# VH-VL binders against Collagen alpha-1(XVI) chain (COL16A1), part 7

Target 1, 182 residues: Collagen alpha-1(XVI) chain (COL16A1), of Homo sapiens (Human) (q07092r50to231)
Amino acid sequence: GFNLIHRLSLMKTSAIKKIRNPKGPLILRLGAAPVTQPTRRVFPRGLPEEFALVLTLLLKKHTHQKTWYLFQVTDANGYPQISLEVNSQERSLELRAQGQDGDFVSCIFPVPQLFDLRWHKLMLSVAGRVASVHVDCSSASSQPLGPRRPMRPVGHVFLGLDAEQGKPVSFDLQQVHIYCDP

## First folded at step 24 (VH-VL)

Design N151 (from N141 with light chain Q55H)
Fold by OpenDDE, look of step 24:
Structure N151 (fold): chain C 182 residues (1-182), chain A 119 residues (1-119), chain B 107 residues (1-107)
Amino acid sequence: as target 1 above (182 residues)
Amino acid sequence: QVQLVESGGGLVKPGGSLRLSCAASGFTFSNYWMHWIRQAPGKGLEWVSYIYQRGSYTRYADSVKGRFTISRDNAKSSLYLQMNSLRAEDTAVYYCARTYSGRYPFDYWGQGTLVTVSS
Amino acid sequence: DIQMTQSPSSLSASVGDRVTITCQASQDISNYLNWYQQKPGKAPKLLIYAASNLHTGVPSRFSGSGSGTDFTFTISGLQPEDIATYYCQQYDNLPYTFGGGTKVEIK
C-alpha cells in the first residue's frame, strides 16, 4: 500500500506539530496549514478502482461542529473527483465520487463512535459497487455505491479540509494508508 | 439535463409571509448544496442562503437572518425558502442554484420567481 | 465582506471585437472567482469557474484569467448572442458576493 504520511510530505511540513507518543506511533497534529499535494505525486498511477483507505485519527471537539473533507481528490480544475466527508452534526461519513454520467454518486455511513474524543482506526473500503466502513475493526457497515468514473491522476489530494470555506481542519493523525486490491 | 424550477412568488404586503419552492431534476439532488440568490429589479445579484446537502447546516445573509428559513426535502428533490416579516427591500427575483459544496461555483440556476413586497 | 469591483459598468462593441471586463476583489481570493452571463429576463449562467476554467458547454471564445485580487474576463470575437450582463463572483468566503455587473451591447 501507500503511506500517505510520506506521500503527502507530512513529516516535512513544519506547520504540522509532531508529538511523541510513548504508547505508540508519532502523532501528527493537523490544522495549522493546508495538507495537500499534487495527485501525480501521491498516486502516480491514479487511485485504484478498488482500494482501502485506513486512518488512525482523533477528532477534536471543535470539529464536531463542522462539515469537512477528511480525504479529497480534485481534478486539474480543482473540482472534486472523490471525497470522504465528515458530517459532525449527524456523526456520519459520506463518500461522494463522480459518476459516469457526470453526476455524483454517494453513500452514507453512520459512525457516531468516531466522535468520542478518542483514537480510532477508520477503514473505508471501496470494491466495485460496494463501499464499507470499519471503525476499530469491530463496527462495520456497507452501502451500495453507484458506478464511478475512473480517477484521473490529476489535480490535488487533500486531508482535513473544511467544506464551507476550505480552511484546514484540526485533528490528530497517527497513520494514513491506502491499500490496493491485489 | 439539470433543471431547477422555482415557484411561489407573488405580491405580498410588508410584514407578510411567503414560501418559495424549487423543484430539482436531472441530477441527484441530495448530493449538492442548494442556495437562494436574489436580484432586485434592475440591480445586481445577492446571495441569500444555503443549505447543506442533508440539511444539517444552513447559512444566511445578514439581510435576511432571523426572517428567512431555508429547508429541503431530498425525497421530493425540493428546496424551500420560508420568508417572514417581508420588507420592501426583499422585492426581487429569487433564484435557486446548486453547488457541490462551499467554495464551488453556482453551476446551475433556476429561472427565478418574482417576489414583490408592496403596500 | 469581500467587495467585488467590476469594470466597466457597460460597454458597446462591434461583432468580432475583443471584449475585456475586469474584476477586483477587496482582498486576496486566490482563484475562487466565477463569471456569469445573464441575458435579459433570464437566469444567470456559469461561464467561467476558478478564474479560468470553462464551464461545460461554454464556447471557447470566453476566457478568464487572474489570481489574488485582479481578474479579467474576455470575449474573443463578440457575437450577437453575447448581448448580456456579465457578473464576477467570489466564492472564497461567506457571504458570497458579486460584482456590479457589466452590460455588453453591440454597436
Scores: ipSAE 0.902, ipTM 0.951, lowest interface PAE 0.5, mean pLDDT 95
Fold by OpenDDE, fold request of step 26:
Structure N151 (fold): chain C 182 residues (1-182), chain A 119 residues (1-119), chain B 107 residues (1-107)
Amino acid sequence: as target 1 above (182 residues)
Amino acid sequence: QVQLVESGGGLVKPGGSLRLSCAASGFTFSNYWMHWIRQAPGKGLEWVSYIYQRGSYTRYADSVKGRFTISRDNAKSSLYLQMNSLRAEDTAVYYCARTYSGRYPFDYWGQGTLVTVSS
Amino acid sequence: DIQMTQSPSSLSASVGDRVTITCQASQDISNYLNWYQQKPGKAPKLLIYAASNLHTGVPSRFSGSGSGTDFTFTISGLQPEDIATYYCQQYDNLPYTFGGGTKVEIK
């Protein structure tokens, strides 16, 4: 697997505040600067076609009125290949990925429980034509996903990107990992 | 094969109302942000409004804010623009266009529909 | 609002000529700039996005460059079918704004 805290150089980013919790793990406060790295540095062989994205995060109140990408991978031209969008208005997650025909395929997951200003563990699994979301290992939902185009290994990876203006989004993070899901 | 077709344009008096439609085909409509962009006769292009892919968010240019309302019906792959309190300066060809989201290009446009506001 | 100043407003060139159009933004817009082609009585068509990327199906004679505030659009080898008005457009911030356009004609 990949520890994106390291792969995205979050610890080396001075603009990201590191908050020590004597009773828990380190908290990274995002939002002060863009979080992005070339895909080749994060995933040398590209993002796997089948993967699980695991995050421990706390969504901030001010983001409850905007839509943003929690996770996004673009191609060499900056065009999206795959995006995990947080729809704060509808309190849902939306996964969009490039389809084989150049169109985008997508699925939606209602996740109102993420918006209670508490810490949550979020797991997104993408395997074949199915995507699944688990919140706190207690709530799970699966949705069909159309056939996807193989992702190009060259591009950029983003974490916490506003969908409207492309600005950094404020939220707190404890953990972010990607695992292969064969 | 992406196609956008506007309709609903016509002649209307100042203060009147008009509703434009845009029919989309050749792509999954619900996966894209949709926009209205207008062009006055012999003039340049002006962005008017957009709506997010699921319709949860909308934005408007200051010139039309409070008068125009953008909406969509993803089941019908249709985009709409309700125009109220129309003014002479609203006279233009109105285009619908597609983007992935904010900060992405208008990669496909409709042929446009003419709205003429005149007494 | 971000103002886009496009130059020239019009030009006439011969078939095969190199045509250059410039666009200047009132502030730094990074590479969030598009170039569109609009033929008379038709809708605009995207040619270049993100300042320098060729849109799908667009001939390679079209190109774009630049970043920040100054951008250039080039037609390498003007063709008769290229008669149109070309527009730059920033999508760095709302409202999205367009240049004034450049009308390209053939001598």
Scores: ipSAE 0.919, ipTM 0.956, lowest interface PAE 0.5, mean pLDDT 95
Fold by ESMFold2, fold request of step 26:
Structure N151 (fold): chain C 182 residues (1-182), chain A 119 residues (1-119), chain B 107 residues (1-107)
Amino acid sequence: as target 1 above (182 residues)
Amino acid sequence: QVQLVESGGGLVKPGGSLRLSCAASGFTFSNYWMHWIRQAPGKGLEWVSYIYQRGSYTRYADSVKGRFTISRDNAKSSLYLQMNSLRAEDTAVYYCARTYSGRYPFDYWGQGTLVTVSS
Amino acid sequence: DIQMTQSPSSLSASVGDRVTITCQASQDISNYLNWYQQKPGKAPKLLIYAASNLHTGVPSRFSGSGSGTDFTFTISGLQPEDIATYYCQQYDNLPYTFGGGTKVEIK
């Protein structure tokens, strides 16, 4: 797998506050600046049809009234190829991806446990016609997902993007990885 | 093909109520934000309201806030606009349109339904 | 609210002419600007999004450019079917707002 903290240059971004605790992992506080890089820098050989996205994150109270993209990849024109959206009102995650027919395919995962203002490990697995979400290795949800268009290595990758106005969203991050075999 | 078809327009008196509908077909309705946009006769376009793909978020133009309620029924692929306390200034053709989310274009529009508010 | 000032309000041109319409935003909207065509008695149709991206199925004679506050829409060779009112629209911030429109007619 590969480390998106490196691929998105999070350590080199001065606007991202780094909270160092000698007894625990480094915390990256996002929200002060956009987190984006060209897709070809993040995924130079493309992203395979099957992958896992793993994050260790802390959702903050002030995001509870909004919907936002935890992770999004766009095409060259800025239109979405794949999005993982946090809906704070519903306490859910929604995956939307370009489908083979030109419309989006989607599935929704209830994740109320993510909204308790504590650290969680979240894993999204996309494999064939199924997507799954695991929280803290103790809960899992699987949903059918329609046939997807292959993700092209064009456009941009984003972390923490407000769905209404496209502004950076505040949350804390310890880990973000992509694995090519879920 | 993407289709949006509005209905429910008509003549109402000031202070009255009317409920508009928009029937969607040819796409997965629950993947999109839905909007109402209106156009007074001979005038330009005014955004009225949006609703998130499952209804949990809504926004309204100040001119209609408190009087209009946007809603949707994803099982019927239908969008609604409940209009209360209607005023002459609400006279317009009402269009429904879709976006992926905020900061995306209105890529498909319905043909509109005329609402006339007149005593 | 972001005010969109569109010029001219109307124009007449001959078939084959180059037509230019401008749109100015009251504040920086980056490239969050769309262009719509509305033919008489019809609903608006998206032509261009993000200032310069041609929507699917739109003829290549239509183009857009600009960023920040100043935007331009061009028809490179006017055709009879292009008789319409054209609207710019910002989508940088709520409420979404439209320009006043430009009615394009054939001489």
Scores: ipSAE 0.806, ipTM 0.911, lowest interface PAE 1.0, mean pLDDT 91
Fold by ESMFold2, fold request of step 26:
Structure N151 (fold): chain C 182 residues (1-182), chain A 119 residues (1-119), chain B 107 residues (1-107)
Amino acid sequence: as target 1 above (182 residues)
Amino acid sequence: QVQLVESGGGLVKPGGSLRLSCAASGFTFSNYWMHWIRQAPGKGLEWVSYIYQRGSYTRYADSVKGRFTISRDNAKSSLYLQMNSLRAEDTAVYYCARTYSGRYPFDYWGQGTLVTVSS
Amino acid sequence: DIQMTQSPSSLSASVGDRVTITCQASQDISNYLNWYQQKPGKAPKLLIYAASNLHTGVPSRFSGSGSGTDFTFTISGLQPEDIATYYCQQYDNLPYTFGGGTKVEIK
């Protein structure tokens, strides 16, 4: 798949601390600097109708953000095309995407498992009119999703952005990939 | 077509209470933050409060904190403002408006409802 | 709180004229600046967001520019239907704040 650690230039961003893990993947500590790149560099052909976003991440105890975008793509004017939002109070994920009729289509996934201060693999898959979230090998949730406008390769991609104030959000990351055939 | 319609304004004495409503239609109400903004007669605009799409987060301007309570009922596509301990300086036209979230524009507004606080 | 200083408070111009309104923020707000039109007796209507982007359905005679602390709103060919008060608004940080308004009249 598409390795977003590379496409978002995370290894080349000096403000992102890199932590060697001799028994596993390198750990990237986010939150000190904004993570953003032009969408054309990250997804030059946009995203197809079916895709999966996979992250291996750790939400830390002292990450006190109320609600924030784990992943967001905007258009050229900075308005959202697709957002995956973490709500720390509700312990949920919300997907919002531009719909074909000019409003957003959305669905919400309960994910209390993500908030236990341990590493988790999170997968969001979008296939047809269904979106699914998997946490590790043992937890899955599917929700209907209305018809979407195709994501266009314009605007910017963001990782870890506070929804109220637009500041970088602190969390640890080992993997972030996009797969076009989920 | 996006539409926001405020109601519940009127004349009230200082120290009194009012409840404002905003009825939403033409969009998926639960996708948006909702706001109240007010405009005193002959004056500019003042942001009052917001509420997150599912109601779990709220913020208030300092001038109303502790006296006003914002709420929403997504099943009825309705936004509310409970206004207690009203003062003369709360006299204004009250508008509801929406945003996608923080750092997004108020892209649609209602027509407003007038609140007059006077003896 | 971020103070927004808008100039002029009113102006009068002829149909077809170029009209310019300025707005200054008390601190750097990047491009988080909107422009609204409020016609007499009506609610505000979004014209420009992110300093320079036209909202859907807004005529191209309206434009905005600037970043940081200094912003400009322009009507490139004033029309009779543009009689209104225009407001800038920052949305960089809470509380969101508005300029004092500019009342635009036709001579």
Scores: ipSAE 0.823, ipTM 0.914, lowest interface PAE 0.9, mean pLDDT 91

Design N151 (from N141 with light chain Q55H)
Fold by ESMFold2, look of step 24:
Structure N151 (fold): chain C 182 residues (1-182), chain A 119 residues (1-119), chain B 107 residues (1-107)
Amino acid sequence: as target 1 above (182 residues)
Amino acid sequence: QVQLVESGGGLVKPGGSLRLSCAASGFTFSNYWMHWIRQAPGKGLEWVSYIYQRGSYTRYADSVKGRFTISRDNAKSSLYLQMNSLRAEDTAVYYCARTYSGRYPFDYWGQGTLVTVSS
Amino acid sequence: DIQMTQSPSSLSASVGDRVTITCQASQDISNYLNWYQQKPGKAPKLLIYAASNLHTGVPSRFSGSGSGTDFTFTISGLQPEDIATYYCQQYDNLPYTFGGGTKVEIK
C-alpha cells in the first residue's frame, strides 16, 4: 500500500510534533500546519475505483464542536473529488464523492466509538457501489454508494481540514495508508 | 438542472413574524450546506445564515441572531427561515443558495422572495 | 469582519470594450474570493471562484486575478447581455462579506 505519512511529507514538516514512544510507533501531532500535497505527488495515477484508507488516530476533545475533513482530494480548481468528513455532534463519518451524473454521491456511517478520546484503527473501504467503515476489530458498517466518477490525479490531497474555514484540525496520528485492493 | 424557489415573503409590521421557504430540485439536497442571503432594495448583498447538511450546525449573522431560525427538511428538499421580531432594516429580497461546505462558492441561487417590514 | 472595497461603483462602456473592476480586502484572504453577476431583477449568478476559476458555462470573456488583498475582474469584450451589477465576495472567514457592487451599463 501507499504510506501517506511519507507521501504527505509529514516527517519533513517541522511544525508537526513527533512524539517518540519506546514501545509503540511514532505519534504525529497534527494541527499546527496544513497537511496538503499535490494529488499527482500522492497518487500519480489517480486513486483506483476500489481502495481502502486506513488510519490509526486519536480524536481530541476540542474537535467536538467541528465538522472537518479527515481526508479530502480536490480537483485542479479546488472543488472536491472525494471527502471523508467527521461530524463530531452526530458522531458520524460522511463520505461524499463526485458521481457520474455530475452531482455527489454520499453515505453516512455512525461511529460513536471513535469519539471516546482513545486510539482507534479506522478503515474506510470503497468497492463497487458499497462503502464500509471498520473501527478496530469490534464494529463495521456498510452503506450503498452511487456510481462514482473516476478520480483524476489533479488538485490537492488534505488531512485534517476544518469544513467551515479550512484551517488545520488537531488530532494525533500513528499511521495512514491507502490500499488498492480492499 | 438545479433549481431553488423561495416563497413566503410579504408585507409585515415591525415586531411581526414571517416564515420563508425554499424548495430545492434537480440535485441531492442533503449533500449541501444551505444559506440565506438578503439584499435590501438598491443595496448590496448580506449573508444571513447557514445550515449543515443534516442541521447539526447552524450559524447566523450578528444582525439576526436570536430573532431568526434556519431549519431544513431533507425528506421534502426544503429550507426554511423563521423570522421573528422583524425590524425595518430586515426589509430585503431573501435568496436561498447552496455550498458544498464553508469554503466554497454559492454556485446556485433562488430568484428571491421580498420581505417588506413597514408600519 | 472582513471589509470588501469594490471600485468603481458604476461605469459605462461600449460593446466590445474591456471592463475592469477591482476589489480590495481589509486583510489577506489568499485566493478565497468569488465574483457574481446580478442582472436587473434577477438573482446573483456565480461567475468566478477562487479568484480566477471560471464556473461551468461562464463565457471565457470573463476573467479574474489577484491574491492576498487586491483582486481584479475583467470583461475582455463587453456584450449587451453583460449589463448587470457585479459583486466580489470573500469566503475566507465568517461572516461572508460582499463588495458594494459595480453597476455596468452600455453607452
Scores: ipSAE 0.828, ipTM 0.915, lowest interface PAE 0.9, mean pLDDT 91
Fold by OpenDDE, fold request of step 26:
Structure N151 (fold): chain C 182 residues (1-182), chain A 119 residues (1-119), chain B 107 residues (1-107)
Amino acid sequence: as target 1 above (182 residues)
Amino acid sequence: QVQLVESGGGLVKPGGSLRLSCAASGFTFSNYWMHWIRQAPGKGLEWVSYIYQRGSYTRYADSVKGRFTISRDNAKSSLYLQMNSLRAEDTAVYYCARTYSGRYPFDYWGQGTLVTVSS
Amino acid sequence: DIQMTQSPSSLSASVGDRVTITCQASQDISNYLNWYQQKPGKAPKLLIYAASNLHTGVPSRFSGSGSGTDFTFTISGLQPEDIATYYCQQYDNLPYTFGGGTKVEIK
C-alpha cells in the first residue's frame, strides 16, 4: 500500500490547512481548493482487481445536505472510472465503477455512523465482485458488485468533489491509504 | 442499446395538469441522473429539471419551480414529470435524458413527447 | 445564468466542405461544453462532450475545441446526412443552458 496524502501532494498544497493534532496525526482541512492529481502520478499501474481504500476522516455538518464524491478517478476524457459517493440525505456510500459493457455497476452501503461529526476510520474493500465497507470496528457490510473494467492509469484522481457543481467539499482528513493486491 | 421513451404528452388547458413518463432500457437506470429538457415549437432547448440517481435530490429551472415535480421509480426504470398549473409557455416537446452526474453530458435522449397548453 | 451565444444561426455549404460553428459563454465554463446534433423531428444526439471529446459512435469528421469562453465545432467534410441543427450547451453550472442553435443545410 501507499499513502495517498503524499501521492496527491496534499502536504504541499498551500490551500489545505494543516492542523496539529495533540492526540495524533496531523489534520488536513480540505475544501478550500480542488484536490486532484493525474492518475498516472497517483496510481501509475492503475488499480488491480482487488484493492482497499482506507480513510480517517471527519464529515462536516454543512455537507450533510449534499451529494459528493469522497473519492473519484476519471478516464482521459473526464468520465468516471470509479467513484465513492457520499449520499448525505440517505447517509450512505455508493460505489460506482465502469462495467465491462460500458455501463456502470454499483452498490450502496448504509453508513449513518459517519454523520455524527466525529472522526471515523472508513475502509472500502473491493475484491472482485464483492465490495465491503467497514466503519471503525463496529460496522461492516458487503455488497455484490457487477464485473467492472480495470481502472487504468489515465485521467485524474479527486478527493472531495461536489457531484452537482464539481466544487470542492469541506471535510477533515487524517489518513488516506490505498492497498493493492500484489 | 440505451433507450429512453417518453409518453404522456397531449393537449391541456391553461391551469391544467399533466404527468409525463419516461421508460428507460438498455442500461442500469439507477446509476444515472435523469433530466427533463424541453423545446418549444421552432425554438431552442431549455433544461427543466433533474433528479439524482437515487431520487434524494432534485433541481428545477426557475421557470417551472413550484409547478413541476420530477420523480423516479428505479424498480420500474421510469422517470416522471408531474406538471401542474400549466401555462401556454410550457408548450413544448419534452425530452428525458441521462447524465452520470451534474457535470456530465446528456449522452442519451428520448424522442420526446409533445405537450400543448392551449385554451 | 450563463448565456451561450452561438454563431451563425444558419449556414449552407457543399458536400465535402469544412463547416465551423462557434459558441461563446458569458463566463468561464472551463471545458464543460457539449455539442449536439438534432435532425428535424428527432431527439438531440450528443456529438462532442468536454469541449473536444468525441462521443461513442460519432464519426471522426466531427470535432470540437476551445476552453474558457470561446468554443468551436467543426465538421471536416460535410455529408448529406449532416443536415441538422447543432447546439452547444454548458454544464458548468445550473441552470444548464444551450446556444441558440445553428441550422446546417447543403447547397
Scores: ipSAE 0.920, ipTM 0.956, lowest interface PAE 0.5, mean pLDDT 95
Fold by OpenDDE, look of step 25:
Structure N151 (fold): chain C 182 residues (1-182), chain A 119 residues (1-119), chain B 107 residues (1-107)
Amino acid sequence: as target 1 above (182 residues)
Amino acid sequence: QVQLVESGGGLVKPGGSLRLSCAASGFTFSNYWMHWIRQAPGKGLEWVSYIYQRGSYTRYADSVKGRFTISRDNAKSSLYLQMNSLRAEDTAVYYCARTYSGRYPFDYWGQGTLVTVSS
Amino acid sequence: DIQMTQSPSSLSASVGDRVTITCQASQDISNYLNWYQQKPGKAPKLLIYAASNLHTGVPSRFSGSGSGTDFTFTISGLQPEDIATYYCQQYDNLPYTFGGGTKVEIK
């Protein structure tokens, strides 16, 4: 798998506050500046058809943005290829990806447990025509997903981006990994 | 092929109400934010409102706040604009348009429907 | 609100000419600027997004450049079918706002 903390150069980003965590890994406080890197650096071979995105994060109370992208990859022109959106009002996640016909395919996952202002481990698994979300290994949901266009290793990768105004979103992060199908 | 078709425009007196519709086809309607944008006769373009892909959030231009209500029915691939307390300055061609989300372009527009507010 | 100042309001040029339209934002909008073409009695069509990217199906004679507050739209080799009003639009912040438009005619 890929450690996105390293590949996104989060540790080298001065705007990201590093907080010592006596109970575990270092805490990265996002929100002060955009978190983005060229896709070619993060995923030089692109994302495979089957992958899992794993995050250990703490969602904060948001008063200015209600929907935002926890994870997004754009193409060379800045248009989205794949997005994992957080809906604060509905307390859900939505995965959208470019379909083979140029339209977008999507699925929604209710995840109210992420919104209790505590740390959680979130896993998004995409395998074929099914996407699944696991929270803390105690809750899981699966949804069908239409056929996707293969992600091109162009454009940029983003973490914590507001969906309305594109501003950085404040949240805390301990872990972010991408795992590929062996 | 992406297609948006507005309807419901017409002549209405000041203080009256009108409901516009926009029928979408050729794409997964529920995956996009939808907007209303208007253009007064011989004038420029003015953004009016948007609604989130799931309908959870809406925004309005100050000029229409409290009077207009945007809504959608994803099952019918339809967008609506309820216009109340209409004013002469609301006279315009009303377009529905699509975006992926905020900070993305209006990549497709309908042909518009004319709303005329006059005594 | 972000004000978009578009210039000129109208222009007339010959077929094959290079046409340039400018748009200035009242504040830094990065590259969050679109250009639209609207022919008489028709809906606007997206030509350029993110300041410099051609929308699908748009001829290569159309181009855009700029970042921050100053943007330029160019038609390299004006064609008869390009008679229209062109608009810039910022999508950096709400409310989304448009320039006043530039009416392009052929001599």
Scores: ipSAE 0.900, ipTM 0.951, lowest interface PAE 0.5, mean pLDDT 95
Fold by ESMFold2, look of step 25:
Structure N151 (fold): chain C 182 residues (1-182), chain A 119 residues (1-119), chain B 107 residues (1-107)
Amino acid sequence: as target 1 above (182 residues)
Amino acid sequence: QVQLVESGGGLVKPGGSLRLSCAASGFTFSNYWMHWIRQAPGKGLEWVSYIYQRGSYTRYADSVKGRFTISRDNAKSSLYLQMNSLRAEDTAVYYCARTYSGRYPFDYWGQGTLVTVSS
Amino acid sequence: DIQMTQSPSSLSASVGDRVTITCQASQDISNYLNWYQQKPGKAPKLLIYAASNLHTGVPSRFSGSGSGTDFTFTISGLQPEDIATYYCQQYDNLPYTFGGGTKVEIK
């Protein structure tokens, strides 16, 4: 596993506010600057076909009027390889990934619990022909996922990107990790 | 093979209404934003509206806001444009097109359907 | 909204010529600019996206360059089948807007 706070240089980005709590982990307040790095710097050996993405995050009310990418990896031309999209109107997450048949494969996870203005631990697991989302210790959803193309270690990784206008999205973050075995 | 086919164009008087359809095939319709773009005779292209994958977000050009309503039926792989209070300046060929999301190209277009607004 | 000024409005050139079309945005749009080809009686077809990336299946004689406000589209060796109107289009912000078009003809 690897720590995306480090790989995305979040601590080195002065526009990201660091909120220090004496009784808890450091909070990173995103939204003032783009969070992006070349894929080859974040995943030098590529992203494995089976992985888990884990975030501890706080969604804010002002994101409810937008759809946005919590996590996205593009190719060298800026076209998406994989995207995890938040839709606060539907209270859902949507995974889209390049499929082997030349179109995107996708699945949708209802996650109404994420939108209560509290901290949550979110895990996306991708394994074989299934993707799963876990929120905290109390809920899980699994969906079939069509066959995917291998992710190439090219392009850019984004965290918190508005889907309409491509601007940074404001939310708070305590943890973001990738694990190689879901 | 990606295919988009518009229908429902025709002649209508000012103040009238018309509903356009766009039938999609050869791709997973629910993965894409859908758009309407129009082209007045002998003129350039004007973006009209978009609708999100599942319809929860829509946007309109100011020239049509309040008069046109975009909708979709993902079970039928179909996109619609309800046009009310039509004006002469709405006369155009109307195209449907797709994007992955907001900052992506219109990579496939339909053939267009002609709407003529005239007395 | 973002004004797109495209030049020239028309041009005529010989087979094999290098053809250049320019597009200027009223504000910085980074590289969020597409080029489309529209043949008579047909829908527009995407040629270039993100200012310089060729869409799948587009011949390499087409190219694009530029960033910010000034963009250039080039056909390096004009062919008879390239008779069309070409449009630039910004997709940085809503409403998406198009240039006025450039009609390309062969002498």
Scores: ipSAE 0.824, ipTM 0.914, lowest interface PAE 0.9, mean pLDDT 91

